# Ledger of designs, part 39: VH-VL binders against LON peptidase N-terminal domain and RING finger protein 1 (LONRF1)

Target 1, 211 residues: LON peptidase N-terminal domain and RING finger protein 1 (LONRF1), of Homo sapiens (Human) (q17rb8r558to768)
Amino acid sequence: TAELSHLTKNVPIFVCTMAYPTVPCPLHVFEPRYRLMIRRSIQTGTKQFGMCVSDTQNSFADYGCMLQIRNVHFLPDGRSVVDTVGGKRFRVLKRGMKDGYCTADIEYLEDVKVENEDEIKNLRELHDLVYSQACSWFQNLRDRFRSQILQHFGSMPEREENLQAAPNGPAWCWWLLAVLPVDPRYQLSVLSMKSLKERLTKIQHILTYFS
Below, E stands for the ipSAE of ESMFold2; O stands for the ipSAE of ESMFold2 at other seeds; V2 stands for 0.75 times the mean of E and O plus 0.25 times the DockQ between their complexes.

## First folded at step 17 (VH-VL; framework fv_umesolerbart)

Design p_r (from o_l14k with light chain K30R; at its last look DockQ between E and O 0.93; V2 from the best seeds 0.83)
Fold by ESMFold2 at other seeds, look of step 17:
Structure p_r (fold): chain C 211 residues (1-211), chain A 123 residues (1-123), chain B 107 residues (1-107)
Amino acid sequence: as target 1 above (211 residues)
Amino acid sequence: EVQLVESGGDLVQPGGSLRLSCAASGFTFSSYSMHWVRQAPGKGLEWVSFISNSGTNKYYADSVKGRFTISRDNAKKSLYLQMTSLRAEDTAVYYCAREGYVPGDRTEWFDPWGQGTLVTVSS
Amino acid sequence: EIVMTQSPATLSVSPGERATLSCRASQSVRSNLAWYQQKPGQAPRRLIYGASTRATGIPARFSGSGSGTEFTLTISSLQSEDFAIYYCQQYNYWPLTFGGGTKVEIK
């Protein structure tokens, strides 16, 4: 039901890595607490949990991404192989604990649509410029690194006709952030942005660092 | 031009009820978490209540838990505070406040504030 | 609940001079601290967020510093419009809490 798909209270949190909307996040889960958390998610039918990177002062970051479970396989040796893909982005409101794993009250983040025709035109121009810069960066990588990215993440998603159709903006932005070698501060900043213009501008600055 | 306008403050007897409203304009209301903050005459500021952008999470100060209910109507761009079992210590100017936005950091600071609505609970 | 303690309660300062306002938290709030100015009969006005970042449109004479449990608001050369009550507010933990305020008044 809609209630099961829109969790916002006491959401289970896997504290591990950075996840992004639309980007696959395969996991090998060995800790009993996280195996329990994932089993509960399946048993209750929610089939999702939050992913946050660790934070030295608060246990985990203030922003994260929900992971949708596509498939799970429980191995005889006690590990779980979990096939997930990134869903909605969120902000952490309040932290909690349940049976050894973290939980959070959250609010979901979506881009605020730009409605002015002139602003939409400017947004398209910025998007196309940054997309071209991203393509150039990717093609200028050493062959080994480019091949490794293609193997793990696939090719860069195609440009989208309607830049603001998806609540999180174009998928290629998230693919790029997943493959860029940047520190968590940049990653969390971009994840938390409610504006495609802000996100594209930050991505452009990051790409400039590497060119 | 971002604007918050409170209304509904009045003189009420102890034990009475009152509903405050806050009309929002000049920003995408449904994208922001909202708060109520109050100030007793001649005294400091006290956070009262929080509601998340979609309305699914609500938090209250201990002093008002069980008596006050925060709600919002995103279609009408309106925030509400339903107050019941009012006490003399609830006498205050009640401010509607929009939560902040800054990528990557905590955002539970307030900008803007409304001009407030006075609630007086008889002594 | 995190207790925010402001000192002094009242600060008497001559125009053109420096004012230094202190705010202490009962536990670390990292840099999740805001400062507000409130004039009589008006709503509070945000001056500083993130402990040290001035809000847009706030004069450069206002500066914030500190992290963890100790925070300072400095007004480097008081103007006539700066005589007001100043509040700090932490937003690291629920419930959100304010200090008791520091009234800055003419000496």
Scores: ipSAE 0.843, ipTM 0.917, lowest interface PAE 0.8, mean pLDDT 92
Fold by ESMFold2, look of step 17:
Structure p_r (fold): chain C 211 residues (1-211), chain A 123 residues (1-123), chain B 107 residues (1-107)
Amino acid sequence: as target 1 above (211 residues)
Amino acid sequence: EVQLVESGGDLVQPGGSLRLSCAASGFTFSSYSMHWVRQAPGKGLEWVSFISNSGTNKYYADSVKGRFTISRDNAKKSLYLQMTSLRAEDTAVYYCAREGYVPGDRTEWFDPWGQGTLVTVSS
Amino acid sequence: EIVMTQSPATLSVSPGERATLSCRASQSVRSNLAWYQQKPGQAPRRLIYGASTRATGIPARFSGSGSGTEFTLTISSLQSEDFAIYYCQQYNYWPLTFGGGTKVEIK
């Protein structure tokens, strides 16, 4: 949004899966609590809610991603089909509850931009290397697996001219994390990262792990 | 080089007002949540207030609620504490503190601290 | 509000010896505990976060342990510069709370 959400207090939280900036997140909404939450989000005009993964100790993780509501289809039975896309990343400050669904006070996360010439050079080099690695991984997938990814997520986002233009860094990074069978712990770590360098380094590690 | 510099500490009478400032340098100020922490002469540490990176969320110790207001100016790289209805029990060194960064973990620990500014509340 | 209790209040230790500092939480704080060092006329310096994670530039002689309600700071071989006041701090619950400190003195 790009219509920006600036909601930071008592943000509705959908406790389900990992969401990433730019990444489509299609939902089937059947639970009365979440049907209510979605209806409220539309009625208020915010058209947003937070997505966080479950946590055994806290009900939901300390980090998450905002989802932008693109479309809602209400079924006769009362279920909703909700078309969303990932927006801004956030940190959970304080947890709450409203009408059976979770809420949070949050702060938004953005990448810290690197300005030193030498550091920019190094960042570019790293980026290019990891991007290449990602492309190679994707190309080398079994036909069935590649087809499944394309169907669910679309194509890998193209290389960006300005690595630091977007607050969340390159889109391709998020796409990749979405598609990879990565441990939730590592997903949360990467989601929380304020450094493109750190993100790229972690991605590199992941790719190396993964024939 | 990460630096925090507090100012505005003074001698004030009970029921008085004072405004503390903290100047930040060497880091992306707008990326960090910020805190005030105080220490009474020869006593322990007491958390006073929190402000989120954008300034939209603010939390206060019960001892200061309704009397103290935390604010920030991200363009000026500055953190403020507006103190009103001052009491003798508010006498302390007031520290400006940056909240931590650790990917994936809770971050409500402090690094760095400023050198502090002395607030004395006495007749 | 979570009450953090440090013991002992004062610890007298000989140089080269081991110092063991205790911090107890009134409720589980999980691993959301930090340790600070404070020297006279100076600001606190962080040592440990996440109960056991030594911050960058902190000597190896400093170690933290525990989870839940019971936490320990250990200084393995006490150096001359280690004579200070040590504070624990929980960050699991609002408000953030500190222990009362442990003063580590020359025996």
Scores: ipSAE 0.739, ipTM 0.892, lowest interface PAE 1.3, mean pLDDT 91
ESMFold2 (binder alone), look of step 17: mean pLDDT 94; pTM 0.959

Design p_sk (from m_h23n with light chain S30K; at its last look DockQ between E and O 0.89; V2 from the best seeds 0.87)
Fold by ESMFold2, look of step 17:
Formats: structure tokens, C-alpha cells, sequence
Structure p_sk (fold): chain C 211 residues (1-211), chain A 123 residues (1-123), chain B 107 residues (1-107)
């Protein structure tokens, strides 16, 4: 049971899209291999699998995000609608294959917390600045785009009192990355970062490009 | 500053056992994968073993598989290599090495290295 | 496992001249290639990662190039401290493997 709760070996990988911590990722599953993978996840009680984007030189990217299954709705034609939300980020160590679907040995990624009071203060200042830039960007979107984002992703998460409480940092950072129209390779770079300062700095750069 | 300090190298007879330790300081040890790399006297570098940040995945070179066990204690910021059934060809300086960090890319390069600890296996 | 072949085994050059070191992989390792410098009695020092990215603090005279199966380390103007053994290492596949080394020595 302990092994099932800390999945790091031969983790089933759905190769499709970018996923982010805390962000919903609804899936339409029709391929027999992924149908089998999802069924196994439910039957074993793990109720999670990894999500990675495809890679032209490998079967999938070197970084991804675990998806936690919230609900599965089986359709009469054999398709499934799978309601998931992003969990832990990971790095792929070694790739494998099982019954037609990809697997990986992985290591989970967490932010390295800063403990120095001066560094925490500087981090808070950077966070508040970039959060304000993100809010400004969202408020300045055309109504149609803002409505599409709200429909698919929900509203931007509110800022959090403790920036470092969650292992992946503030949820609004991941929401923003999910909705921004940036190249997947750039998104993978941010997904893999172990520093909230690095992530905020990169997000600031992205927002500056779009302003 | 980031430092790795190996200890436990010794002179042992073939078939013997030895435990190497590596003390880490100056970085968040639990966030990094770690490696052992060895170098026989006058020879090149040979990767020996890998352990993931949590310790949940471990890989070994074929030359040591079944005889060496890598482990870590994140609370003590320590890496270990338990060696058994030692052979003359295991004679080498053993380096503790921290795996790299580069957002978005592969990271299985080494920085820093410890200064090494000598293991001599002879009758 | 991926065999890394370095050439030449020994390179004799004068200070101030350029050195060109070759590293070949038995299969493509993409750009997942690192270079190390090692002096007698010392641990290796990382010079290059990602085939061409110079590590922080490494002098600009060191440069790496190549991808796939063929890689080159170039030292554009050798200094007295550059006489050492240089190793390449691939990190695209397990097990991780090193080349046999190139000793750069004074002519």
C-alpha cells in the first residue's frame, strides 16, 4: 500500500498535453491502450497517472505532471471522459512500455524553500509585483478570450498567504501557465523549476513579452 | 559553499565488505539525485551508481550490480555505498557526485565532485 | 550501453596554441554530453554541459560543439593550467558512460 501511495517506478504515462499542479485536465479517452491504463489505475486504487507532452525525438518529454482522477464517465461507444486535476511534478529518469502505453521511472520535484528572512521578504515583493502584472494582463484581455479562459480553467486562484506552503508554490502561477499562449518547450522549462524565484522571474518575462 | 566529503575507503581483501559515506553540505540535499563514480589508479572514470532525490529509484553499473547497494539519509544529508564481495578490479578512488540541475533538460552530469576516498582490494 | 570514444589519447601542444579534442558516441546521445577536466590527484571539474553550454566560472577559451554522435572540445589559447586529462560523458541513456580521456600535455 505504501508502494501504491508513492508511485515512482513504471508509472503509467498518458502522452497528450501539458498538465500543471492544481489545474483541472479533463480528458477524452478513446484509444484502447489508454482505456486499459485508466482502468488499471482505478482497479489498483492509485487513481493517478503521469501526463507528458509528446516529444519529436522521444516518445514523450523529460518532465511532466501527475494527474489525480476525480471522476470517470464511461460512454456507450467505449470512450471515457476522465476528470482529473494536476498533482506533483516529476522528472523522467528512464522510459518504458507496458501493453502499448508508455511508462517511466520518475522523481518528484518540489520547490526548494528559502528560510532567510531577507530572502523571504524579497520573494514576497517579487511575487506581489508579478501577481499584479498577471492580474493586469487578465483584466486587459478582450472579453471573448477572458470568457473562454473562465469557462475552461475557472478564475485565477487568489494569492496565498504563505507563498511556500505548497510544494509546487502558488496555484495562480500554474493557472497562468495553463492559459498563456506560449510554446510548450518554454512551459516545460517552467514546470521543471525548483525555485519559486526562478518561476516568478520567468513568468514576469513572459508577461512583459505580451504587454 | 557546496561540499561533498567521502570517507570509509580502506585496504580490504578480496571477498570483503566496505561501506563508503559521503557528507553533503551547502545545498538542499533532498532536492538532488546523487551518484558514485570511480577511477581505478591510472585509468579513466566509470559511473557506478545512481539514487534519486527521495531514494525511491536506484541504478547500478553492470560491473557492480548485486554486490553494491546505494542509499541515502536525507535527514543526515548523507549518501552511502555498501560494497560486498569486493574484487581486485574494484580498486579505485570512489567519488561522491551531485547530479546537476537545468530546467527543462537532462541533468545527469556531475557538479560538484568530492575529493574521493581510496578503496584498495588486494590479497 | 553507449560507448564513448575519445581521440587522440594524447595531445601535445604548446602554450598559447589551440587544442581540439574529439568525442564520439556509438549511438546518438542528442546534446546530452558533458566535458570534464581532471588534474593529477584531483577530482574532475565540469567544463561543459548540454554539449555546448559553458559552466559558470569556466573561462571563455573553453568551448564545446557537436550533437548526435560527434562532439568537440576546443581550447582556443592554452594556458599553463589547462594541461590535464579531459573526459566526455553522455547522459542520454543508462548506464551513464565516459570516454577514455584525452591527455593534453606540453610539447
Amino acid sequence: as target 1 above (211 residues)
Amino acid sequence: EVQLVESGGDLVQPGGSLRLSCAASGFTFSSYSMHWVRQAPGKGLEWVSFISNSGSNKYYADSVKGRFTISRDNAKKSLYLQMTSLRAEDTAVYYCAREGYVPGDRTEWFDPWGQGTLVTVSS
Amino acid sequence: EIVMTQSPATLSVSPGERATLSCRASQSVKSNLAWYQQKPGQAPRRLIYGASTRATGIPARFSGSGSGTEFTLTISSLQSEDFAIYYCQQYNYWPLTFGGGTKVEIK
Scores: ipSAE 0.859, ipTM 0.929, lowest interface PAE 0.8, mean pLDDT 92
Fold by ESMFold2 at other seeds, look of step 17:
Structure p_sk (fold): chain C 211 residues (1-211), chain A 123 residues (1-123), chain B 107 residues (1-107)
Amino acid sequence: as target 1 above (211 residues)
Amino acid sequence: EVQLVESGGDLVQPGGSLRLSCAASGFTFSSYSMHWVRQAPGKGLEWVSFISNSGSNKYYADSVKGRFTISRDNAKKSLYLQMTSLRAEDTAVYYCAREGYVPGDRTEWFDPWGQGTLVTVSS
Amino acid sequence: EIVMTQSPATLSVSPGERATLSCRASQSVKSNLAWYQQKPGQAPRRLIYGASTRATGIPARFSGSGSGTEFTLTISSLQSEDFAIYYCQQYNYWPLTFGGGTKVEIK
């Protein structure tokens, strides 16, 4: 129970790749430090850890995403195959180390909802436009690439009736960011946004670049 | 309009206690980390304490650690600083400050600041 | 703890002229530096964040530059309202620390 109270303090950090809310993040883990970290997460019942990309200045980036463990397969050769899915986004407050792996104090990020009726209308118009652009991009991919995306990430989530219901905004936004080949600094910027309008605007720019 | 209003500054004897309050308005209070910053009369600025958006992480300057406790009530949009074992060097104007927001970067700059509340610790 | 050193302590400048304020960090703070203006009896006002990004509503005559350990605030043409004390503040490391201030006064 004490271990669960550390979900914002001394949170274990896997330093590897970008993770996003709702997006699967399968991992193949060989390193003893990360095997230990994952074993502890399971044994204590927390079943989650933070994921951050590396950073040359700070060891790992200032923003990340919690991964929730769905299943772990401990193989005879010493590897762990870990099925995870992205949860809450976070900002790193303070960095630490434990038994060879990184830790952090964090604060979770959530979208700030707009309440003004005209702003909600404008947000929906922008959302529908960008969603349509994303669908068009996905449908125009070569069959091999589309099949690989479906295999690793699943299908693009359907649009949601209430755009602001989820604290991280629509799931399709995160799915798209996970599959697009964009620069990590751009990805971190979008991950850290607390405005759905800002996120949709940036996604639109990315899609226009690839169109 | 984003606004922070401090209250609770007073004259207190050494060893005494005092609770400062900061009322926030014009923004989603629960989405921002908050700070206390102080300024002794005629002196520069000194960071005092930090509290994360949910209140789950708190940091303190070494000069106040163990004596001051920062807290927040997100439902009341209020920030607090409980001060105990007050010393003469704690005499200062205490500012409530909202932490910044900028996607992708560090955010521990302050905007806005409150107008401050004066704490005087004197025999 | 990161020591922030501002120079000069006092800068005497005629209205309409250029003022250059310096801020040095004891180790690299990357671009995680902010500048504030403070007038007597008032709270500080943010001018610059990220070393060089001007806050909304701050006149174009204010500019910030530098990275790592060396930072500069420049006021390209001093106005009467610009005579104040200026502070730099790093936010790369805990604890957050301020420089000692530079007072800009009329020559």
Scores: ipSAE 0.861, ipTM 0.928, lowest interface PAE 0.8, mean pLDDT 92
ESMFold2 (binder alone), look of step 17: mean pLDDT 94; pTM 0.959

## First folded at step 18 (VH-VL; framework fv_umesolerbart)

Design w_11n (from o_l14k with heavy chain T107N; at its last look DockQ between E and O 0.84; V2 from the best seeds 0.84)
Fold by ESMFold2 at other seeds, look of step 18:
Structure w_11n (fold): chain C 211 residues (1-211), chain A 123 residues (1-123), chain B 107 residues (1-107)
Amino acid sequence: as target 1 above (211 residues)
Amino acid sequence: EVQLVESGGDLVQPGGSLRLSCAASGFTFSSYSMHWVRQAPGKGLEWVSFISNSGTNKYYADSVKGRFTISRDNAKKSLYLQMTSLRAEDTAVYYCAREGYVPGDRNEWFDPWGQGTLVTVSS
Amino acid sequence: EIVMTQSPATLSVSPGERATLSCRASQSVKSNLAWYQQKPGQAPRRLIYGASTRATGIPARFSGSGSGTEFTLTISSLQSEDFAIYYCQQYNYWPLTFGGGTKVEIK
């Protein structure tokens, strides 16, 4: 997995949708360029590529998420469903092109852990408050919206005992961002954050806006 | 307190070599990309080099490419610039600079800067 | 490489007056522009990023504006500590480039 952690130059980029750590991202692949890109990923053994949303000014956004390939399912019409899940978040340093698909030099992002005892206590208090707000929001959705979310994304992940164990922070935060109808600008902002406190604070403000 | 402290500037002959160091404190060094920026006496600012947070991507100004090597040691919270084949036009104060951080935006602006270390290339 | 051109090279103003500094890019850098202040013998100090966002601790008299190729730094009421050299810097493209500077001096 050392090769995967060092994949930072000329990384192949699928330009399509927002992806988040831990969140499944099923894809329908029909374009020859992306079929080639995915085949190369499998052949090299990396089984990863970057996902970025499109951007009018730069062709794709300055931030994205690596997708890990889990399965490929072929359809009779020649299209395929590529089953992926989000991995590491990244910042785009420099853009390139290869054989019709985008590439990028990137740097990976992870949360900076707080180590001060008082700051950890405050972080846990904030986390528990925002988690409760997220649960309340989800419970108070109209039944048809809640059912759509459950169908496509599954249930909200349970809160985690160790808030800072994962490099990207708690999985429920990313699940929530995936299901909220938020402008991509705000989604990219949260994706790029290096602080769980910042992420929780932003999520709280977003939830307040929709309440 | 976020601090950057450069060292290693000296008087050196043309064609010589010199290694600059930058000690970082007060922030998580491994989370930030770092730069070198120089300023010739009485002149403006010139970007010299970039290194990504993990050290896997490095960029250089054309004026130094092939002669300077940027590196970092995240365990020691240190940034380095190995300079070789030095020329008179490399005479400058060399600043260590940390990239900014604004979620969602480009971050290749500098805060803070170190105090600088003077490199003089002269016979 | 993106050439950043600052004008004027020197601006002589009296304390309390308005100073207007110009920065032009050879092609669009969107809003990826920063301004720095540098006093003699000191490292540069970041004033503005994102063309118009004041950094923490920067007085409200400093104001940045513009996008694309044309940018302005305005000091609305010049104070004695504001006499310095000011640089613009684009960060939209590699290599990163600075303007040549505008020296703001006492009239």
Scores: ipSAE 0.863, ipTM 0.929, lowest interface PAE 0.7, mean pLDDT 92
Fold by ESMFold2, look of step 18:
Structure w_11n (fold): chain C 211 residues (1-211), chain A 123 residues (1-123), chain B 107 residues (1-107)
Amino acid sequence: as target 1 above (211 residues)
Amino acid sequence: EVQLVESGGDLVQPGGSLRLSCAASGFTFSSYSMHWVRQAPGKGLEWVSFISNSGTNKYYADSVKGRFTISRDNAKKSLYLQMTSLRAEDTAVYYCAREGYVPGDRNEWFDPWGQGTLVTVSS
Amino acid sequence: EIVMTQSPATLSVSPGERATLSCRASQSVKSNLAWYQQKPGQAPRRLIYGASTRATGIPARFSGSGSGTEFTLTISSLQSEDFAIYYCQQYNYWPLTFGGGTKVEIK
């Protein structure tokens, strides 16, 4: 009902894990409420739902990421295998409930472009430095760990010619955040950022911690 | 450098209508949710209405629900409040307010505020 | 709606002294509380958000504390420009609500 009328009002929310733009998020769904939620999204043609981590005081976090459904396989044992990929990031405005699953009114987030030529140059320099740091980290992983990441998340996305073309910024940033065991507070903070400079700065800090 | 400038306040009769405007500059208007907040003469602040960054979610105080309509035009960087069925109790300075931004937190606090536009509803 | 109660309604303080303003919520608003300063004929100015985070450009003499239902704004050494009305505002629940204000005036 609410899923049909708009993609920003009463958006169905899967409360589970952190999702990131462009990053695959495979799900094994067993709870009847979430099976119902996903079936509705397919039947209505929206083929998407929000993903938020749980929050002890609000049931789910104030920020999340839309997941786009690529495939659904219903299993005889009552589970559904749902192949999704991250889309737009969002902020939760107001929480609701429908038939046992959470809903939210949301607003989408996207990066604010930097227009000043000196700042664009500085942004490119920061990007190239942090990207190089990320590549070094990945290449220094033991073969077993690197193979596990490749199997679950795929390859690190290639650097992009135009850093500000995508509304969420470079895809490799999100891939990296997905593969690193980042503190939940850092996860939500980075997900909510509207500045590529802020995101790259935070990623640099994270890489220093794990390097 | 960030500015919000309200206009359209006037003296109107009870039952009348007004449309308030707020012109925004110095920031990416389409990235921010916006609010109207009012202050009756000699009184405190009252939140009036909210509109999300894309304009698809709108919320209203109970005192104005059904009579006021918030809207925005992101191309013109403008926020509006259409007021109808005005009452004496709607007499106030009306402020346009931009919602805050702090990564990871709730952001329904206001910075900046416009200087306000006075609406007077009197016979 | 969440009722925000500010006390005292008026606080008389000498320049250079400390002012302590109280704000109470009718139910927990966590740390989702902001403080504003308003001088006559002017729009409010944001001082504090997140209960305790001082906004950029706000002097260090302003500090906020508290969580849940009880909040405090402290002005450690009052300056001539600090005599104004101060409002708290919760943003945990819709509708957003303000306290009634505390006027800080010269003693």
Scores: ipSAE 0.832, ipTM 0.919, lowest interface PAE 0.9, mean pLDDT 91
ESMFold2 (binder alone), look of step 18: mean pLDDT 94; pTM 0.959

Design w_15r (from o_l14k with heavy chain S30R; at its last look DockQ between E and O 0.83; V2 from the best seeds 0.84)
Fold by ESMFold2 at other seeds, look of step 18:
Structure w_15r (fold): chain C 211 residues (1-211), chain A 123 residues (1-123), chain B 107 residues (1-107)
Amino acid sequence: as target 1 above (211 residues)
Amino acid sequence: EVQLVESGGDLVQPGGSLRLSCAASGFTFRSYSMHWVRQAPGKGLEWVSFISNSGTNKYYADSVKGRFTISRDNAKKSLYLQMTSLRAEDTAVYYCAREGYVPGDRTEWFDPWGQGTLVTVSS
Amino acid sequence: EIVMTQSPATLSVSPGERATLSCRASQSVKSNLAWYQQKPGQAPRRLIYGASTRATGIPARFSGSGSGTEFTLTISSLQSEDFAIYYCQQYNYWPLTFGGGTKVEIK
């Protein structure tokens, strides 16, 4: 209903957990401020809000991911179950507040496309190596952990034919970050990367810790 | 080679208007936030204005708010500063600056800078 | 607005000696501080970001330290090309602000 192409000013921010592009992020919402925030996003038709982890110095982190609302289910006790999926990544420019919830001016992030032929070849080689390492890690997990991942996140997304087609790079990278037990600073670093090469290199490093 | 080239600096009377341009090359312009920074003759550096990568967020120093307008054209890889109601204290070399990139941290530092364009406001 | 105060205003140093430049913020800027070098008639050049991270291509004799409100730029063995004006800049808060500069000159 509003004449907006993309939300970038005073974007509502849910301060809770890490969200990633393409990754489902189901939420149980009980706080009145977040119930209000979500109701507004539905009523205005934007059907999205930002997700950031908390930060001691700034209330919430400098990087986050937009969540797109797929469905909302109201419970009798006043809670809401909100079905969301990750969209675009963003950087926080300036923080604000509205009616008890956080807001931010943001800029969206996307990968910088590599066009040099040798660099594209090297990128594909790195991708295939790291993808294979990720598959090996998942296949070698103990049954309990593998079952928990499959139940809550589903299977690893298939590799993509064009590595640079999506603005956020391959979906399997984000799935992997969502299921790996890494600390938020590592997660924020990867979320903020504009280079698929950097992201794959960091993921390779993480997977080496678990090999 | 990453390059920023400013143009449009000139001698202007108080109350006048001027538009500065900055041509960018050697990097993906639309992926970076951009700034203007100025330096009066014999003085220090003063941040003037910011524009986000898509152009949807703009911030200004209080000294220029309401008089200067930052804009960009990502298709032409160009940054602009429209200046109006110019004053003697706006006399400075104006630098175009690209905002930094470092994963996970704040990035509002400048690399590279252009070589600058001189604006002189004199009656 | 965050005031950045640099001291000394002028530092006279012999080549080969250590130069120590100070920058103080009126409120904590965490580690969101950069240092720039500027020679006459030239644009500034970034030396340090994140208070202590040396930019690519900057000689190891330049080092930054500090956090919060107190920051230092050290040039461990000053060379003839290092005589310039040095600026600190905070980027934790809007508006972005610079210090007044420290001129490093030959003794």
Scores: ipSAE 0.841, ipTM 0.919, lowest interface PAE 0.8, mean pLDDT 92
Fold by ESMFold2, look of step 18:
Formats: sequence, structure tokens, C-alpha cells
Structure w_15r (fold): chain C 211 residues (1-211), chain A 123 residues (1-123), chain B 107 residues (1-107)
Amino acid sequence: as target 1 above (211 residues)
Amino acid sequence: EVQLVESGGDLVQPGGSLRLSCAASGFTFRSYSMHWVRQAPGKGLEWVSFISNSGTNKYYADSVKGRFTISRDNAKKSLYLQMTSLRAEDTAVYYCAREGYVPGDRTEWFDPWGQGTLVTVSS
Amino acid sequence: EIVMTQSPATLSVSPGERATLSCRASQSVKSNLAWYQQKPGQAPRRLIYGASTRATGIPARFSGSGSGTEFTLTISSLQSEDFAIYYCQQYNYWPLTFGGGTKVEIK
């Protein structure tokens, strides 16, 4: 929505794990700084905060994903159980701090749509090929690992008729990144991509690496 | 072909105002952060201002803070620099520059640059 | 503000020879450094980003190296079109800052 596009200054950042568009990210919040951050987001009505993985050279990575709060349960001892889902991807412009938690000025990322008819056809062909490869990879996993993925992440999202309708591209791409056992730097690279073709090509390389 | 075309450079008295424009073509303008960079005659390059892709974050060099305002119109694929309280030291060629793109890394380098528009501030 | 210092201010080089340009940052900028070429009456042209990554379309004779505070641009076999002013630029910190430039001219 328009309101979501305006959360770009002094955005609260939870520094913890990789988050992806459309992917659930359940959280247990017990640190005083993050309890404060969550309380503020609820009381002000924004119901969002950024999620970034930690970085060895900085406090957190240069790219992340907004989490939308779907539900929160406050406990008497101050702990919170927070149900979130990934929203828009972002790039960190400038880092800050507020009351013990990190903040950032950010810019949102979205895919640049391909409009040339031949390029759209090639994109569709690439998508269908990589989707098939992802399905094969998932079905060739040992039963134990496949069951763990289904339990924690659910089934792979269905193919989407319009590949470029969503600003972040097909949901199955993000589901796959969430379940693939790859280095966070590769995950951050894909998270930051503005092109579905680039994302599909990188995913194909990753899947080939595991074949 | 990616192009940036500046306009609006002129001769202005100290204390005056001027608005620079930059027309973008050949790329998805709303997807890129944009900058102004200036070069005084016979001198080096100086970064002036930044605006994020949506226009919600803006940064300025200390030498222009409070006097210059960067803005953009994504529907018109245009970047602007509103200059006020102009001084002799603001005399320069002003370049419009597109911020870079490289997955996973910092992107605050410039490609392409426009050809520039000359602003002269003298009494 | 990060001060970028380029040396030498002027470098006289014969065609076909190697040119080595230095850029020093007052504080570590990691590998967040770009190099630009500017010819008289023209806008700057990006050569290198990420300290060492050659931009698309830039001849292989241009190479960048270094990290932290010390950076080098090397032109392995100087061509007639390479006589220009070269600028380094850090993008690790706001404000973004340029070096003062190195003019490469015919010896």
C-alpha cells in the first residue's frame, strides 16, 4: 500500500536472521530492547519492522526484508511471541540507533518488469525450467529433510500465472531461498536483485551446485 | 540507451535562486537513486546531493545544506535541484548522475552521468 | 568526512608505458571505491567500482587494486585516448567524497 512505501526513515531493525517476502518469520522476543521496539510498533500502529542478518564488519547487513506483524501475544514476564510475515525488500542507506536497538534509513526494492515480447517469452521459459528443477530437487530430498521443510515452511507455493505481477516476483522463489542450505551472502545477493531473470539464473546455479 | 540530460543552468546574482532539471530515459527511473555532482571551473568533483528511489530520503553536502533541495518526479522521469541563496562558490557545472546497481554490495557509485549544465553566480 | 588524497597530481607517461595512480583514504573505506576518467569538456566516465571490478565496456588495460585506505589504478599500456584526469571516489560513508584528481599527460 501507499502507507507502507513511506516507512523509510529511522526504521527499526531487528538484527537476527534472513527474512524473505511472503515467508512467515515467527519470533520469540525477550531482550528488553526488542520488547520496546515491538511495543512501539504496535502502539504507533505501524506494525512493521525491518529484519536483517548480522554482519561481521557492520552491525547488520546492507539488505533486508520488512516483517509485517500479524499477531502478538504479550506475556506477564515481558516476553512476546510475535507472528510475522515478510513484506518488502530493502537496501540500507544509513545506520542509526535508538534506545538500544538498530535503526536505518532504507530504500525499498522491487523488480523491474520486462516488457519486450521476446524477453517475456524467454523469461517464461527460464521460469518454467527452474521451477521444474526446484520441484525435482525438493522431491529428491531424503524423506526426513523434506518432512522438516513441510512442517516448518509448508508446501512450495503454486506457480503464478503472471510472473511479474508481484513487485518481488513469484513467491516460490522466496520459499526456495528460505529452505535452501546456502551461504547468507548468496541469499543476500538474490534478495537484493531487481530482476526476475537475474534471480532465476542465480537460483538455477544454486540448484545445479546441489545436484 | 540510458541518457541523462540536464537543463536550467544560467547566470545568476549572489543571493539568487535557480532550478535545475534532469530528464532521464532508457531505464526504469523510479528504480534508481539519483545524485547531483558539481565541478567548479578547472577544479575537481564534489558530491552535492542524493535522493532515494522513492524520494523519501535526501542527503546533502554540508556546503549546500539549507540552501539546496533535491526532488524527483518518477511519473515524469525527472530529477530536480532547487538552489537558493546562491554564492560565488556555487559556480560550477552541475551533473545529474544515476546511482549504480550491483546485487549484494554498496551501490553509491555513478553511471551514467549527464553532460552537465553550467551555473554561474556573479554580480 | 573522509578525505581522499590522490597522488601524484600530474603523471607524465609515454604511450605504451604503464601508468600507476594512487588514492589514499583518511579512514578505511573497505572496498567501496570507484575510479572515473574525465576528458576535457566531457562528463566523467566510470572505470572501476568495488576497488577492482572493471565496468562493462572498459578495456582490459585498466585495473584497480587495494582495500582499506590504499588504492591503485593501473593502466598497463597507455593509449592516446587515455590521457585524461582520473578521480577516485569512496562510497563507504556519507558524505560521498572524491579525490583531487591525477592528470595523466604525454611525457
Scores: ipSAE 0.854, ipTM 0.924, lowest interface PAE 0.8, mean pLDDT 92
ESMFold2 (binder alone), look of step 18: mean pLDDT 94; pTM 0.958

